# Designs tried in a protein design chat: VH-VL binders against q96il0. Part 210

Target 1, 167 residues: q96il0
Amino acid sequence: APERGAERRDTAPSGVSRFCPPRKSCHDWIGPPDKYSNLRPVHFYIPENESPLEQKLRKLRQETQEWNQQFWANQNLTFSKEKEEFIHSRLKTKGLGLRTESGQKATLNAEEMADFYKEFLSKNFQKHMYYNRDWYKRNFAITFFMGKVALERIWNKLKQKQKKRSN
Below, E stands for the ipSAE of ESMFold2; O stands for the ipSAE of OpenDDE; V2 stands for 0.75 times the mean of E and O plus 0.25 times the DockQ between their complexes.

## First folded at step 7 (VH-VL)

Design Ra28 (framework fv_ebrasodebart)
Fold by ESMFold2-Fast, scan of step 7:
Structure Ra28 (fold): chain C 167 residues (1-167), chain A 120 residues (1-120), chain B 108 residues (1-108)
Amino acid sequence: as target 1 above (167 residues)
Amino acid sequence: QIQLVQSGAEVKKPGASVKVSCKASGYDFTDYYISWVRQAPGQGLEWMGWISAYSGYTNYAQKLQGRVTMTTDTSTSTAYMELRSLRSDDTAVYYCARSTPYKQGDFDYWGQGTLVTVSS
Amino acid sequence: QAVLTQPPSVSVSPGQTASITCSGDALGNRYAYWYQQKPGQSPVLVMYDDTERPSGIPERFSASNSGNTATLTISGTQAMDEADYYCQAWKSSTGYVVFGGGTKLTVL
């Protein structure tokens, strides 16, 4: 499908947003925050004559981004769902409706919400620690490949300089 | 060395649930994800979801969301996939496969498959 | 759309080179993987990370991924290579795994 100018965002079946970068960009593009994950996606520039090592790094970074987006999209969806359930449960206990008489969503004060936040954080502590471990491992792999790409680029420059000295 | 061994074939009635097991051996179970893939008779491969054996974090195919649950038991190095509200079109061979934390689609070892037949 | 399209069948004579293609927008941004499946058996990973061959897979298997098309190439095709072949990648927007429809390779 052709891109006809205006940047737009499409929502995928999983609830993850998609964005379109400017067509003529010759560097990495950072998009708007995803609706569900609240993370900004990066569209990686594909250079002319990309090396196999550069391609591996780019695809590893793209795949890690998708993993990260899915984790936070799911986490934020769970948070929103449980928050609404908590609010509805407390309003029912007080004998109040889910909407104010003006038609706006009824809400709880900060003191009441503090109990929910503490409970949510406590029960998700282990999950977030495991996420951090996996995120750390993924970023170390990316850093390692970034180092390899940097060395490859240095070697290619040195090889070209050596050839220029000989010719 | 590395093996994934699945539970045996099952015959279920429409509306029932099935729970397939996948026992891993020969590696540190918590270092890898387990993916589930099914194949209806004469059809292609369909991805169902994956689970982290370390965190228990899951990601399910949208088509199956609400009907599938994936779990692990680290003490026995076993992954489970439960599919509820079975229909005739759920008749398939169900596979578990090992995938890396960095590449959810890198299925380097597969279980032998479990035939689930849904009939009246 | 991140659908992966494969030809339903490919036929080659023994000793000839077989080429199986897999096309989809996701392939420009994601790794391609290839699986071989023989009747009554589990799939076997034959190629990963676009071009890499797992230990134990014969050298006659090779692969590439350029533009929106990944290609599995089997040189000097043997009768034992007769199988269904599936490509696999991620859906760019969802992070879900997607398989191609499969290609039946016949060696005649």
Scores: ipSAE 0.091, ipTM 0.665, lowest interface PAE 5.9, mean pLDDT 82

Design Ra29 (framework fv_ebrasodebart)
Fold by ESMFold2-Fast, scan of step 7:
Order: structure tokens, then sequence, then C-alpha cells
Structure Ra29 (fold): chain C 167 residues (1-167), chain A 120 residues (1-120), chain B 108 residues (1-108)
């Protein structure tokens, strides 16, 4: 039977944490932080007469949230895995066991961990730059569709005002 | 013009590994994701996974998790898909397809396909 | 496990309207895509984002997606439209892509 730690190595990150908005909610609702990404998901309110354009905006925002959640969940898991591998590698190089005489998990001092952080940041510099670029592109697209929805709502209000005047 | 060109047909024995390449041209390779889709003879399309050419982030189909690895080489604008521990039921045409970063699954351009035959 | 269901075949006469359905739980809450595949060829994207048509795809092609069903509609169907058609959606929570089983469109 494998120990809990061995079983954990087979765990893949799941999607966004499930949550429900309060009954009769007419607004977007913010949920608890996801255990992997540490980001709070947003549950989007769906209006009764959602237009096709409003639906596209909502789907784009939902997709962007999932992309963001998956990126950070994966990044955090990669960080944890590489950190553990680095610690084990350094302890092996020193001829030390994985546990101290007191039975606690063996660790490296701050100077040695600084080597890991430097290497991790260096290796992931381009990845984080591309994340920022993608984040910018996604927010630009969302802003564009938000503008289109705003124009649609203005047009609908103008049409309603004209109909009211005709009576 | 936008083009995805795949490597040639492969014949493998059960238990072997195959690595298919997909060379992109006509666009900025790092602006898009590459998805891999296979099709067994006479059957439908089956998604295998995608990789971001930007970050190297991958997402694999659950049934292939552990057997498939996707990579990219940005210097040559080439994506790779390696499938290990091949079985006879892995015989299929393997396609690469371009996806947009904000619309994963938007397969707007496809490679010509690579036939992989697993003989038993 | 999510699954997308398509009829295995649809037949239509030239000039008539063909309708191909794709069914899945809450499919209307996901982006739907449609691909055309002719024998020995790669799939071609014919519809994306539920209702949008790529440049170069004839205006005879249109699509909708609501509730549990996405529909590809080909008006004034031509012999050249004879092909296999696949719908596709993706799971927002996992980033997984799912294809329908495919529909063979025959123009008689």
Amino acid sequence: as target 1 above (167 residues)
Amino acid sequence: QIQLVQSGAEVKKPGASVKVSCKASGYDFTDYYISWVRQAPGQGLEWMGWISAYSGYTNYAQKLQGRVTMTTDTSTSTAYMELRSLRSDDTAVYYCARSTPYKQGDFDYWGQGTLVTVSS
Amino acid sequence: QAVLTQPPSVSVSPGQTASITCSGDALGNKWAYWYQQKPGQSPVLVMYDDTERPSGIPERFSASNSGNTATLTISGTQAMDEADYYCQAWKSSTGYVVFGGGTKLTVL
C-alpha cells in the first residue's frame, strides 16, 4: 500500500473550486480561494434576457478566469515539485538524510535556498513574461467586448425612449 | 501564408515510442497554442492535448496522461508530440492544429496529418 | 464525463437545407465549433464561437448554440458540401477539448 506522499505524486490539478452564489443573487459573486491557484473565482450572474453579445462577453470572462486559475495552479505545483527536488538533490550531495535526528523534515538554510529561487526565476522568466503578455491580450479583448455591450445597451435605451415618445 | 507541415508516416512495433513534428510558418509561433488530434481508421476525431508555444504550458487528455509529452522548439517554430508504450489501437492519423491563446480549441489551421501504424 | 452526441448520418437533396445537431449537457454555456472533413483531407474549421464564420467559408453555413444543443445549418446545400462534420466544445474547468462523434452529410 503506498504512503500518502506516494499517492499524492499522481494527483493532477483540478479545475476551479465549486461554489454557489446566494439565492436571488442579481450580481456577480466572488467565491473562496482555490486551493491550488490561491485566486478567488468569480461566479457570473446570467441575466434573464442575455443578448448574444453579453453571452460572448461572459464566456470570454469565464474562459479567461479558467486560464488564469490553471496557469497559477500549474505554476504553484511546478514550484513545489522543483523546490522539493532541489532540496533532496542538495541533501544527497551533502550525504544527509531527508529527516533530522529529531524526526523533522530536513531543510536547507536561506543561503542555499537563494540558489533555488534564483534558478527558478531565471528558468521561468520568459514563461512569466508570456503570461503577462497573454494576460494583457485577454484583458484587451474583454475590454473591447465590454465596450460593445455598453454600446448595445445605449442603443436599446434609445430605442425604448423613442417608443415611449410615440405614445 | 499560414502553414503547418508535419513529419512523414511512421511504422512502429507495440511498446515503442513515436515522435511526430509539426513545423509552423507564416505567423508568430509564440502567439498561438498547438493542439494534437488523432483519428483512427474510419473513426472520429480524438483530442490528445495542447501546448502553449508562449509558456510551454501543456494540458493532456486524461486517458493519455503519462504516455504523451508535448514540446516546442521556438527557434525552429516546431511543435512535437511523443506517444510512448504504443499499442495497436494507437494506429491513427495524427494532426497538429493551431489554437488562439484566448480561445483554446479554436482550431483554425491544421497540418496535413501523419499516419502512425502500430503493427502487432 | 462529458460527451457530445451527433446523428451518424444526414441526407439532403441539392438546394435544400441540411441541419446537423450536437447535444451535450449545458452545451449552450460552452463555445461550440464545427469542422468539415472530406475523405483523405484534414478537417477545416467552418464555424467558431457558436455563430461565427471564418473568412472563406460560404454564407450558406450558419450555426446556433443554446441549452443542450448546438446546430450547424447549411442552406442551399451543394454537392461540394458532402463531407463528415464534427462539433467541438471544451470544458472550462479542465481545459479539455471534446469532439462529437461526427455526422456524414450525403447530398443526393
Scores: ipSAE 0.000, ipTM 0.567, lowest interface PAE 13.9, mean pLDDT 82

Design Ra3 (framework fv_ebrasodebart)
Fold by ESMFold2-Fast, scan of step 7:
Structure Ra3 (fold): chain C 167 residues (1-167), chain A 120 residues (1-120), chain B 108 residues (1-108)
Amino acid sequence: as target 1 above (167 residues)
Amino acid sequence: QIQLVQSGAEVKKPGASVKVSCKASGYDFTDYYISWVRQAPGQGLEWMGWISAYEGYTNYAQKLQGRVTMTTDTSTSTAYMELRSLRSDDTAVYYCARSTPYKQGDFDYWGQGTLVTVSS
Amino acid sequence: QAVLTQPPSVSVSPGQTASITCSGDALGNKYAYWYQQKPGQSPVLVMYDDTERPSGIPERFSASNSGNTATLTISGTQAMDEADYYCQAWKSSTGYVVFGGGTKLTVL
């Protein structure tokens, strides 16, 4: 079947990786985790007879996904940068070089790294709370439109049943 | 009730910096993004960037990257936009506008605009 | 580099229907927004989410988005509708905002 693991890897703008579902897919497709955000992207199927309401829901879901991926890609980049800076600073303070005698990158022990994690989490606590607030607002909007689409589909089925009985 | 009030007109020389303020009222400032949009005399609208009011996360137009900085002060519900190394082609009316976090780019309320004139 | 293309001007007689188009790849996956700007004034949001009208905007304003082309429609156009109209969308990958070049609507 065309859907059997025929995925393609593409490079997105700004270094964000993408994947492509098989051509002519008739279902939503869930891909591998994005390199930067570590979130699995969803590619939405567009029906032949997509209603305006269904189009609004699809666009809202796509925008929410992009927003979510952008947030986590930025967080992961910031974490990596600050982690390297912290390690470098602590090694310099101890009078140690950036490399061991074996040529490997010098590291800090788990106890020392715990200080970094505590500082990073404290610094970003309010940022994550605002993210959660936005995430719930977006999901409430999606749920609202999903409900409207469901009602539209129920109404259309009722119309079809009436037509079958009278015609 | 919902209102964005901007600082007054500025006249600057080339090479100077300008910092425009935008004071929000009538809503929870931290629930929204603030975008900055400029318009040169007789020209169209040009997006400059946005800032999330609570987090301070920013996204700037590529053309302005390195020259623009956006900040917020949640205690005064005020957003700021600083543009550095001013050129004559930066002469424009600068607007702030509110965006909803789950409906990006719907700019439902705009400030009155701040005219920045860059001349020798 | 403009990502959204609008005609620079559209002319219509009072009482007739005005149509302003906006074309660009972003519109296939992102909502279109429309703003009205009168001389010396701030822009005003007149349409959002492709087809939705804000409270306070007259019912004669409507909009659609089909594929990569969004259209703002003003039925029974009045002299007070004479203004510059801008479309706007978000780019899908960056959270970057793009405006169309603007359309001057003249009612004569």
Scores: ipSAE 0.059, ipTM 0.624, lowest interface PAE 6.4, mean pLDDT 81

Design Ra30 (framework fv_ebrasodebart; at its last look DockQ between E and O 0.43; V2 from the best seeds 0.00; counts 0 for: pae E 6.8 > 2)
Fold by ESMFold2-Fast, scan of step 7:
Structure Ra30 (fold): chain C 167 residues (1-167), chain A 120 residues (1-120), chain B 108 residues (1-108)
Amino acid sequence: as target 1 above (167 residues)
Amino acid sequence: QIQLVQSGAEVKKPGASVKVSCKASGYDFTDYYISWVRQAPGQGLEWMGWISAYSGYTNYAQKLQGRVTMTTDTSTSTAYMELRSLRSDDTAVYYCARSTPYKQGDFDYWGQGTLVTVSS
Amino acid sequence: QAVLTQPPSVSVSPGQTASITCSGDALGNKFAYWYQQKPGQSPVLVMYDDTERPSGIPERFSASNSGNTATLTISGTQAMDEADYYCQAWKSSTGYVVFGGGTKLTVL
């Protein structure tokens, strides 16, 4: 019986994470989470005889990944920046320094931070709605092109089979 | 209708500064970036930089680093591009264009252009 | 540096097919965009995402991108198509933009 379904795993020797894709992999490869977006990048395999349709799908998937990573990196950066500004502003209003007597960063209590979170979520509600809309549109487009690629591959196999039978 | 309307032509002496405006309408200003592209007489298109209308983050062409500043005013849906220490070779038509750098997207709408002439 | 190379000029007779090429390493991984510019006017997007045509652009405009070379094709070229054509790509994920040097299309 052939060993069908055996998984090929190209992992780092440590087994913890992969820093770069295998140079001669025949598969898409998933990397470690991005430092800023916390999303895992996919490194796409480029076939030697890539069709124009396959190339378009690959570029679309790469573009969507970069868009997604950039959105979340910017969102996380904006959150961190505005959070620190809010904390510093409130501490200054109270006449408190940015450091405690022990030299640690001064913090606000949960009730004070709740005001920041409510404001941030409210301010970013429209942005998150547009993100979700664009995310679904992009995934619809990817699915559509995946379907086209699948049909192209089926058609090519059927064409080849018919030609072999005719010859 | 989506539209970008720029300020009028400017004539400046070398060493002066110019500030060009670009007023957007017909879309949510903060959903897009504004890119600036210039074109010297008889020459091709040269990218200068972009600004996010949402965050205010900018990215400038290396050759213009230190001389250009891009800003936005979301209350008026207006983008600005200020170029300092003007030289004669800064004479060009300056365009603003709507863009999406994170999407690696197109410049789908352009302003009408602003001619900036630098001469003594 | 110029990283996208276009021929400086292309001439065709009315009704013939015009082909404008754009070559550069960025085009292997990034989408190509094409702009039409008539004298004294702003550029107009005529093709995006290698092969896509914006609403309002005539069907005679088409484009492709293979390897590191993008091509804008205008079938049944008309006098109104006479213009400068620029290709554009993104140089990096950080948002640096590069334009080709431009091609003057003349319809004779």
Scores: ipSAE 0.242, ipTM 0.634, lowest interface PAE 3.2, mean pLDDT 81
Fold by ESMFold2, look of step 8:
Structure Ra30 (fold): chain C 167 residues (1-167), chain A 120 residues (1-120), chain B 108 residues (1-108)
Amino acid sequence: as target 1 above (167 residues)
Amino acid sequence: QIQLVQSGAEVKKPGASVKVSCKASGYDFTDYYISWVRQAPGQGLEWMGWISAYSGYTNYAQKLQGRVTMTTDTSTSTAYMELRSLRSDDTAVYYCARSTPYKQGDFDYWGQGTLVTVSS
Amino acid sequence: QAVLTQPPSVSVSPGQTASITCSGDALGNKFAYWYQQKPGQSPVLVMYDDTERPSGIPERFSASNSGNTATLTISGTQAMDEADYYCQAWKSSTGYVVFGGGTKLTVL
C-alpha cells in the first residue's frame, strides 16, 4: 500500500491557523485537501514588517510545501498508472477482458492486488528513501531558520528595552 | 559533463506537427524534470511545460494546453516535445532545460536550442 | 496572476555597477532566479534562490529580493557581461513558471 498524502510536519511548533485565508489575515491558514496530492496546503501570511530572515523562512516553508505536494501528486499518478498496467497484464494472462459483463472495470482480488502493492513499494523504495532523507533535511533547515528568527526577535526586543532605559 | 543535446532545425508548414528531442547525458535522467522553453526571434523566453522523467507527470502552460505533448524515453535518456497544429507564431527556438525534482525554477542546464520555422 | 516586469534596457560604463530590476507579485512568496543569454546562445543560470550564486559565476554577480522586487547587481561590469538578462519565478498553486520580459545590458 503506497503512502498517500504524507502529513505536513514542522519540527518546531508554529501558530498556524486552520482557516481559509481571508484577505486581511495575520495567520497562516490550512486549506482543503489538494486534488492530486491529498495534502492540505498551508496558505502563508506575508506580514507588512517582514525581515529578510523572516522572508527566507517563509519562502523555505512554501517551497517545502510545494515540494511535498508535487512529490505525492506525482506518486499518486504513478501508482494509478502502474496499478492499471498491473491489472491489465494479469487479466490478459488469465485470458480475461478488461471489463466485466456489467461494463465496469475488471479487478483482481485482494490477494492478487497484494502482489501489486509489494512490487510497487519495492520498485519505488529508493525514491521513498530519498524523499524521507530530503524531508528531514528540509525540516532541519526550517528549524534552523526558525531559531535564527527567534534570536533576531529576542535581540530586537532587548535593543528596545535598552533604548527605553536610555531615554 | 552534464549535457542536453537537441535535434536539428526543422521547417514546417502551418497545421503540421513538430517533435523535438532532447538527449540527456552525464547524470541519472530519471532523477530530474525536463522543462521546455521557447523563444520567438527577437523575443523573450516563454515557458511551455515540464515533465518528470520517471513518472511522466506533466504540467503544460495554459496557452498550449491541448496542442502540446511531452514524453520521455528512459531507456535512451531522451525527452520529447510535440507541438501540433502549428501556426506562424510558433516559429521559435525551442529549448529543453533540466531542474532538480520538485525544485522551484532552477534550470541549471539547457540544450543548445532547436529552431522551428513555420512557413506557408 | 503574475507578470514579471523588467526594464527593456540598461546601459553602464565598464567598471561601473549595473542594476537590473524585476517586479511582480509572485516574488513576494517565491524565490527569484536570473539567467544570462548572450546573442545566439542558450540561457545560463547566474543567480538562484534570491541571493545564491552557482559554481563558476563570478563574485561580481549578486542578487536580492525584497518586497515584490528582485534585483540583479553586477559590480565592476565588463564587456563580456553584455547580454540579455531574464528573471524567473515559479507560481505556487499551479506549478507554472514565469519569466520576465528580459533586459538588454549594454556596456559602453
Scores: ipSAE 0.031, ipTM 0.621, lowest interface PAE 6.8, mean pLDDT 81
Fold by OpenDDE, look of step 8:
Structure Ra30 (fold): chain C 167 residues (1-167), chain A 120 residues (1-120), chain B 108 residues (1-108)
Amino acid sequence: as target 1 above (167 residues)
Amino acid sequence: QIQLVQSGAEVKKPGASVKVSCKASGYDFTDYYISWVRQAPGQGLEWMGWISAYSGYTNYAQKLQGRVTMTTDTSTSTAYMELRSLRSDDTAVYYCARSTPYKQGDFDYWGQGTLVTVSS
Amino acid sequence: QAVLTQPPSVSVSPGQTASITCSGDALGNKFAYWYQQKPGQSPVLVMYDDTERPSGIPERFSASNSGNTATLTISGTQAMDEADYYCQAWKSSTGYVVFGGGTKLTVL
């Protein structure tokens, strides 16, 4: 019985070396593209005197970023898996091996791959629609909280000016 | 109604493996992740890992790396957790829980728990 | 591993306010979640996203977060609120879930 090669189940790599911004940075930093999602992570700056509202905004941004990272990492993994399965299935159906005579990975032609893409898109259409909906909701929420934080900052600046005039 | 129904209690010997099932119902199984959490008798909650019901993408707690395998069957809306090389300290109630990074909230639904007893 | 620290026990008289704290570095960057667990039962989500209450959870449950500390507050504590409470967060770098050690709430 041929030893079914243990399909290396792609476990989430525990050790993604996330770019650490310099400790003295007062700005948000953008890291390199993640290997799974291909999205660039943002490292959000944490102010020393962060208000609860600012913290909530930051957490929302962070959560939304992670949501995006996880979604696309998962989608890319699924895509890659299904693509490979499709190719293997199609090659098998054609009576072709997984490798060419030259030892290269056998590939399908553009027309055959077009069928895969169409099917994949069709299958994932609803998921993408939900993603888009949730993306908008999250970004609207973030924008709303950005507005609140902006107002809070204005108010705090006004209070400080009043206190300085009273002394 | 959303439900997670787990398999029954298991008694295993040290060195054995256990596979616990968690059948989900009442929601789109593939839209969520399943997390596994265990609780030793009189102890707190310990996260074991999560799996995407859609892609099979997994993330395991470092402590359990190499011993735990999580899988899903989308056709039956069932998640599985296999723990190998069982030890006495693996005696716990094992919970499956629904979690998702895509929606608000976490661990919003839990299975009833599966007691796994590891005894010589 | 990022650890969330909770007091092991909190006691409160009926009708009084109970406060359970959860502290950890993860809470500075991630939302806190709170679970109630009664003896022999599965945990139940009682608070999410630091301050949000799931449907079906009584209004007497509230939560707040300040810096690296989350607080679950139960106003007008009832005998039925006696349970173990766990805080939970995610670790952004690993995607790991971390739980607090749990707090036993006793209603005296």
Scores: ipSAE 0.574, ipTM 0.828, lowest interface PAE 0.9, mean pLDDT 89
ESMFold2 (binder alone), look of step 8: mean pLDDT 90; pTM 0.932

Design Ra31 (framework fv_ebrasodebart)
Fold by ESMFold2-Fast, scan of step 7:
Structure Ra31 (fold): chain C 167 residues (1-167), chain A 120 residues (1-120), chain B 108 residues (1-108)
Amino acid sequence: as target 1 above (167 residues)
Amino acid sequence: QIQLVQSGAEVKKPGASVKVSCKASGYDFTDYYISWVRQAPGQGLEWMGWISAYSGYTNYAQKLQGRVTMTTDTSTSTAYMELRSLRSDDTAVYYCARSTPYKQGDFDYWGQGTLVTVSS
Amino acid sequence: QAVLTQPPSVSVSPGQTASITCSGDKLGDKYAYWYQQKPGQSPVLVMYDDTERPSGIPERFSASNSGNTATLTISGTQAMDEADYYCQAWKSSTGYVVFGGGTKLTVL
């Protein structure tokens, strides 16, 4: 079930549907950071006369964005969960409660947290490498299709110019 | 010629494990992912996950998380899929298929399939 | 995961045009793929990247993908085209792959 219903989710402060491209948008628009991934979404402009090749490029860019958003949303959730577990484990080991006498959350100092950050980065090193490889391959594919679109536009202009001269 | 050749049929009891192999030839094994797809008798195709032959990075279907392990052996250009804690509803033909890292849905070549029968 | 819906069966007469649909939320914003499977055989890729046809697949096969629906079209359908057809999409946000339930094409 949804936590507080569909309408409340639709009006969330960081929700994509709450923000629209500027008036007379003939360009891609960049939105506010996503709540979970902390990345800014891009809303791609769809031209009225989009070619099949231009559509393929746009879809590849949209798919790459969604893949990137989900990767970082999952990483941030994993980080937050493991950080909380680490803090609770260390406090338990010291014989301390999860809350201070004033009712605030008990915290670890920066030196203790540095241990967690080092462990988390080490543990996720291979996943980061795989992400970077996929990211580079996706950007190569996008660049390749951008080149094809550019060549298509040049070819169309040359064809029109030749026909105009023959008349 | 690009080919994916799978290991032979297996018969297992419930609770056992099965490991299916997929031998690739005709291309650079490390340039592609290998995906695994299964099909129960008379049923449709079900995606199980994929593995990068270069890095060993995997992505498994949520339903199978915790029961499936995918591995590769670059020296023999072979991918493996191990399914543990077998149940009767795991009876299916298991396929390996080649896919690209940035287009995980581009299954251009498929193995011949391996029938795994789980029965008491 | 994302759900892709196909009709369970489609029937056509020889020489007629067969149309097999695949529906899913925002499917037109993803790449769609189509596979043909004959009894006892492995699936064969017949259409990729929405509209593209692999080498060796007859010209009578074509496809489209827009909005929420992808369509596989077989013109001048032949008895040899009788098979199960599966659509497939790649859900880039999760890296997950999803297949449609499959459509049995029967040629009269």
Scores: ipSAE 0.005, ipTM 0.534, lowest interface PAE 12.1, mean pLDDT 80

Design Ra32 (framework fv_ebrasodebart)
Fold by ESMFold2-Fast, scan of step 7:
Structure Ra32 (fold): chain C 167 residues (1-167), chain A 120 residues (1-120), chain B 108 residues (1-108)
Amino acid sequence: as target 1 above (167 residues)
Amino acid sequence: QIQLVQSGAEVKKPGASVKVSCKASGYDFTDYYISWVRQAPGQGLEWMGWISAYSGYTNYAQKLQGRVTMTTDTSTSTAYMELRSLRSDDTAVYYCARSTPYKQGDFDYWGQGTLVTVSS
Amino acid sequence: QAVLTQPPSVSVSPGQTASITCSGDALGNKYAYWYQQKPGQSPVLVMYYDTERPSGIPERFSASNSGNTATLTISGTQAMDEADYYCQAWKSSTGYVVFGGGTKLTVL
């Protein structure tokens, strides 16, 4: 069967579609979102004639993606856990049950939740600051190596043109 | 050409630890994850976790968290899985398998398996 | 981990079509994978990304994933296809890998 590079979709009862690229594609492709980080992973195409410099750039991009996914997965889990603990604590203090008469989770109003958001942001300020700093450094490194790869490709094209003329 | 070769069978007493190795060859070890899957006698496949050979990032099955540790040695292209506080129900064949990066769960090449027997 | 349900056994005559189902809510938005395991051997990937076949796997193997049910189909089933078959998916709610309970295919 021919390989198809277009998105293949199947609609579940919930209306959710999925992406399914061919494994033998000549292109990078984007997968389904990670449960914990909620970021979509990129699977990189590995050409058979990949240079050491191209490999270094690809691995740097892959490592940066893994780092980014780890950070947000951990943050999202921490936020969800502490939010639920805060809500349960406040509902207990008010003498209320953890669920409504309809069976849904009981929630606090926006003003009551403001205390949680303020404390969570304050508590995690330094962590988010370090994330932004590292993200900036990683983007700089990727841009630098992209420049090197571009120069290498130009050089190789010039070399191929000279060889073609000699044949 | 691509091959995963595991260490030999082990017999352990309850409460002991076991460390299984998986040596990869025929591909760039750091481009793939190594997953661990076990199979108790006469039972189905049970996923234990995976490790990125590049970053060392791990993800373990919830029921095994606290008892399992996965590591890699890039210089020898070898993955390791250590399971602690062994119980009789940990008796199983333990497989390593190569997985695509970024949690796709695709196990395209498998080791031959390592039988771990836990008996008192 | 019992989120993917397979029939425990399926029996077919040589040359007939075998159909093995795998059902679970994870399959609605995640890829299905299929593995063949013969006694005393390691599992072998026979289908990936719902419908794709690895190099070296006979063309008589095919698969689909519709709604929450994935199906492995073996046309013109041969004695050599007798094995245990496992489906696998990424569990959408936990970020963990999950296997089906397995189906023993008997060819008589």
Scores: ipSAE 0.000, ipTM 0.483, lowest interface PAE 14.8, mean pLDDT 79

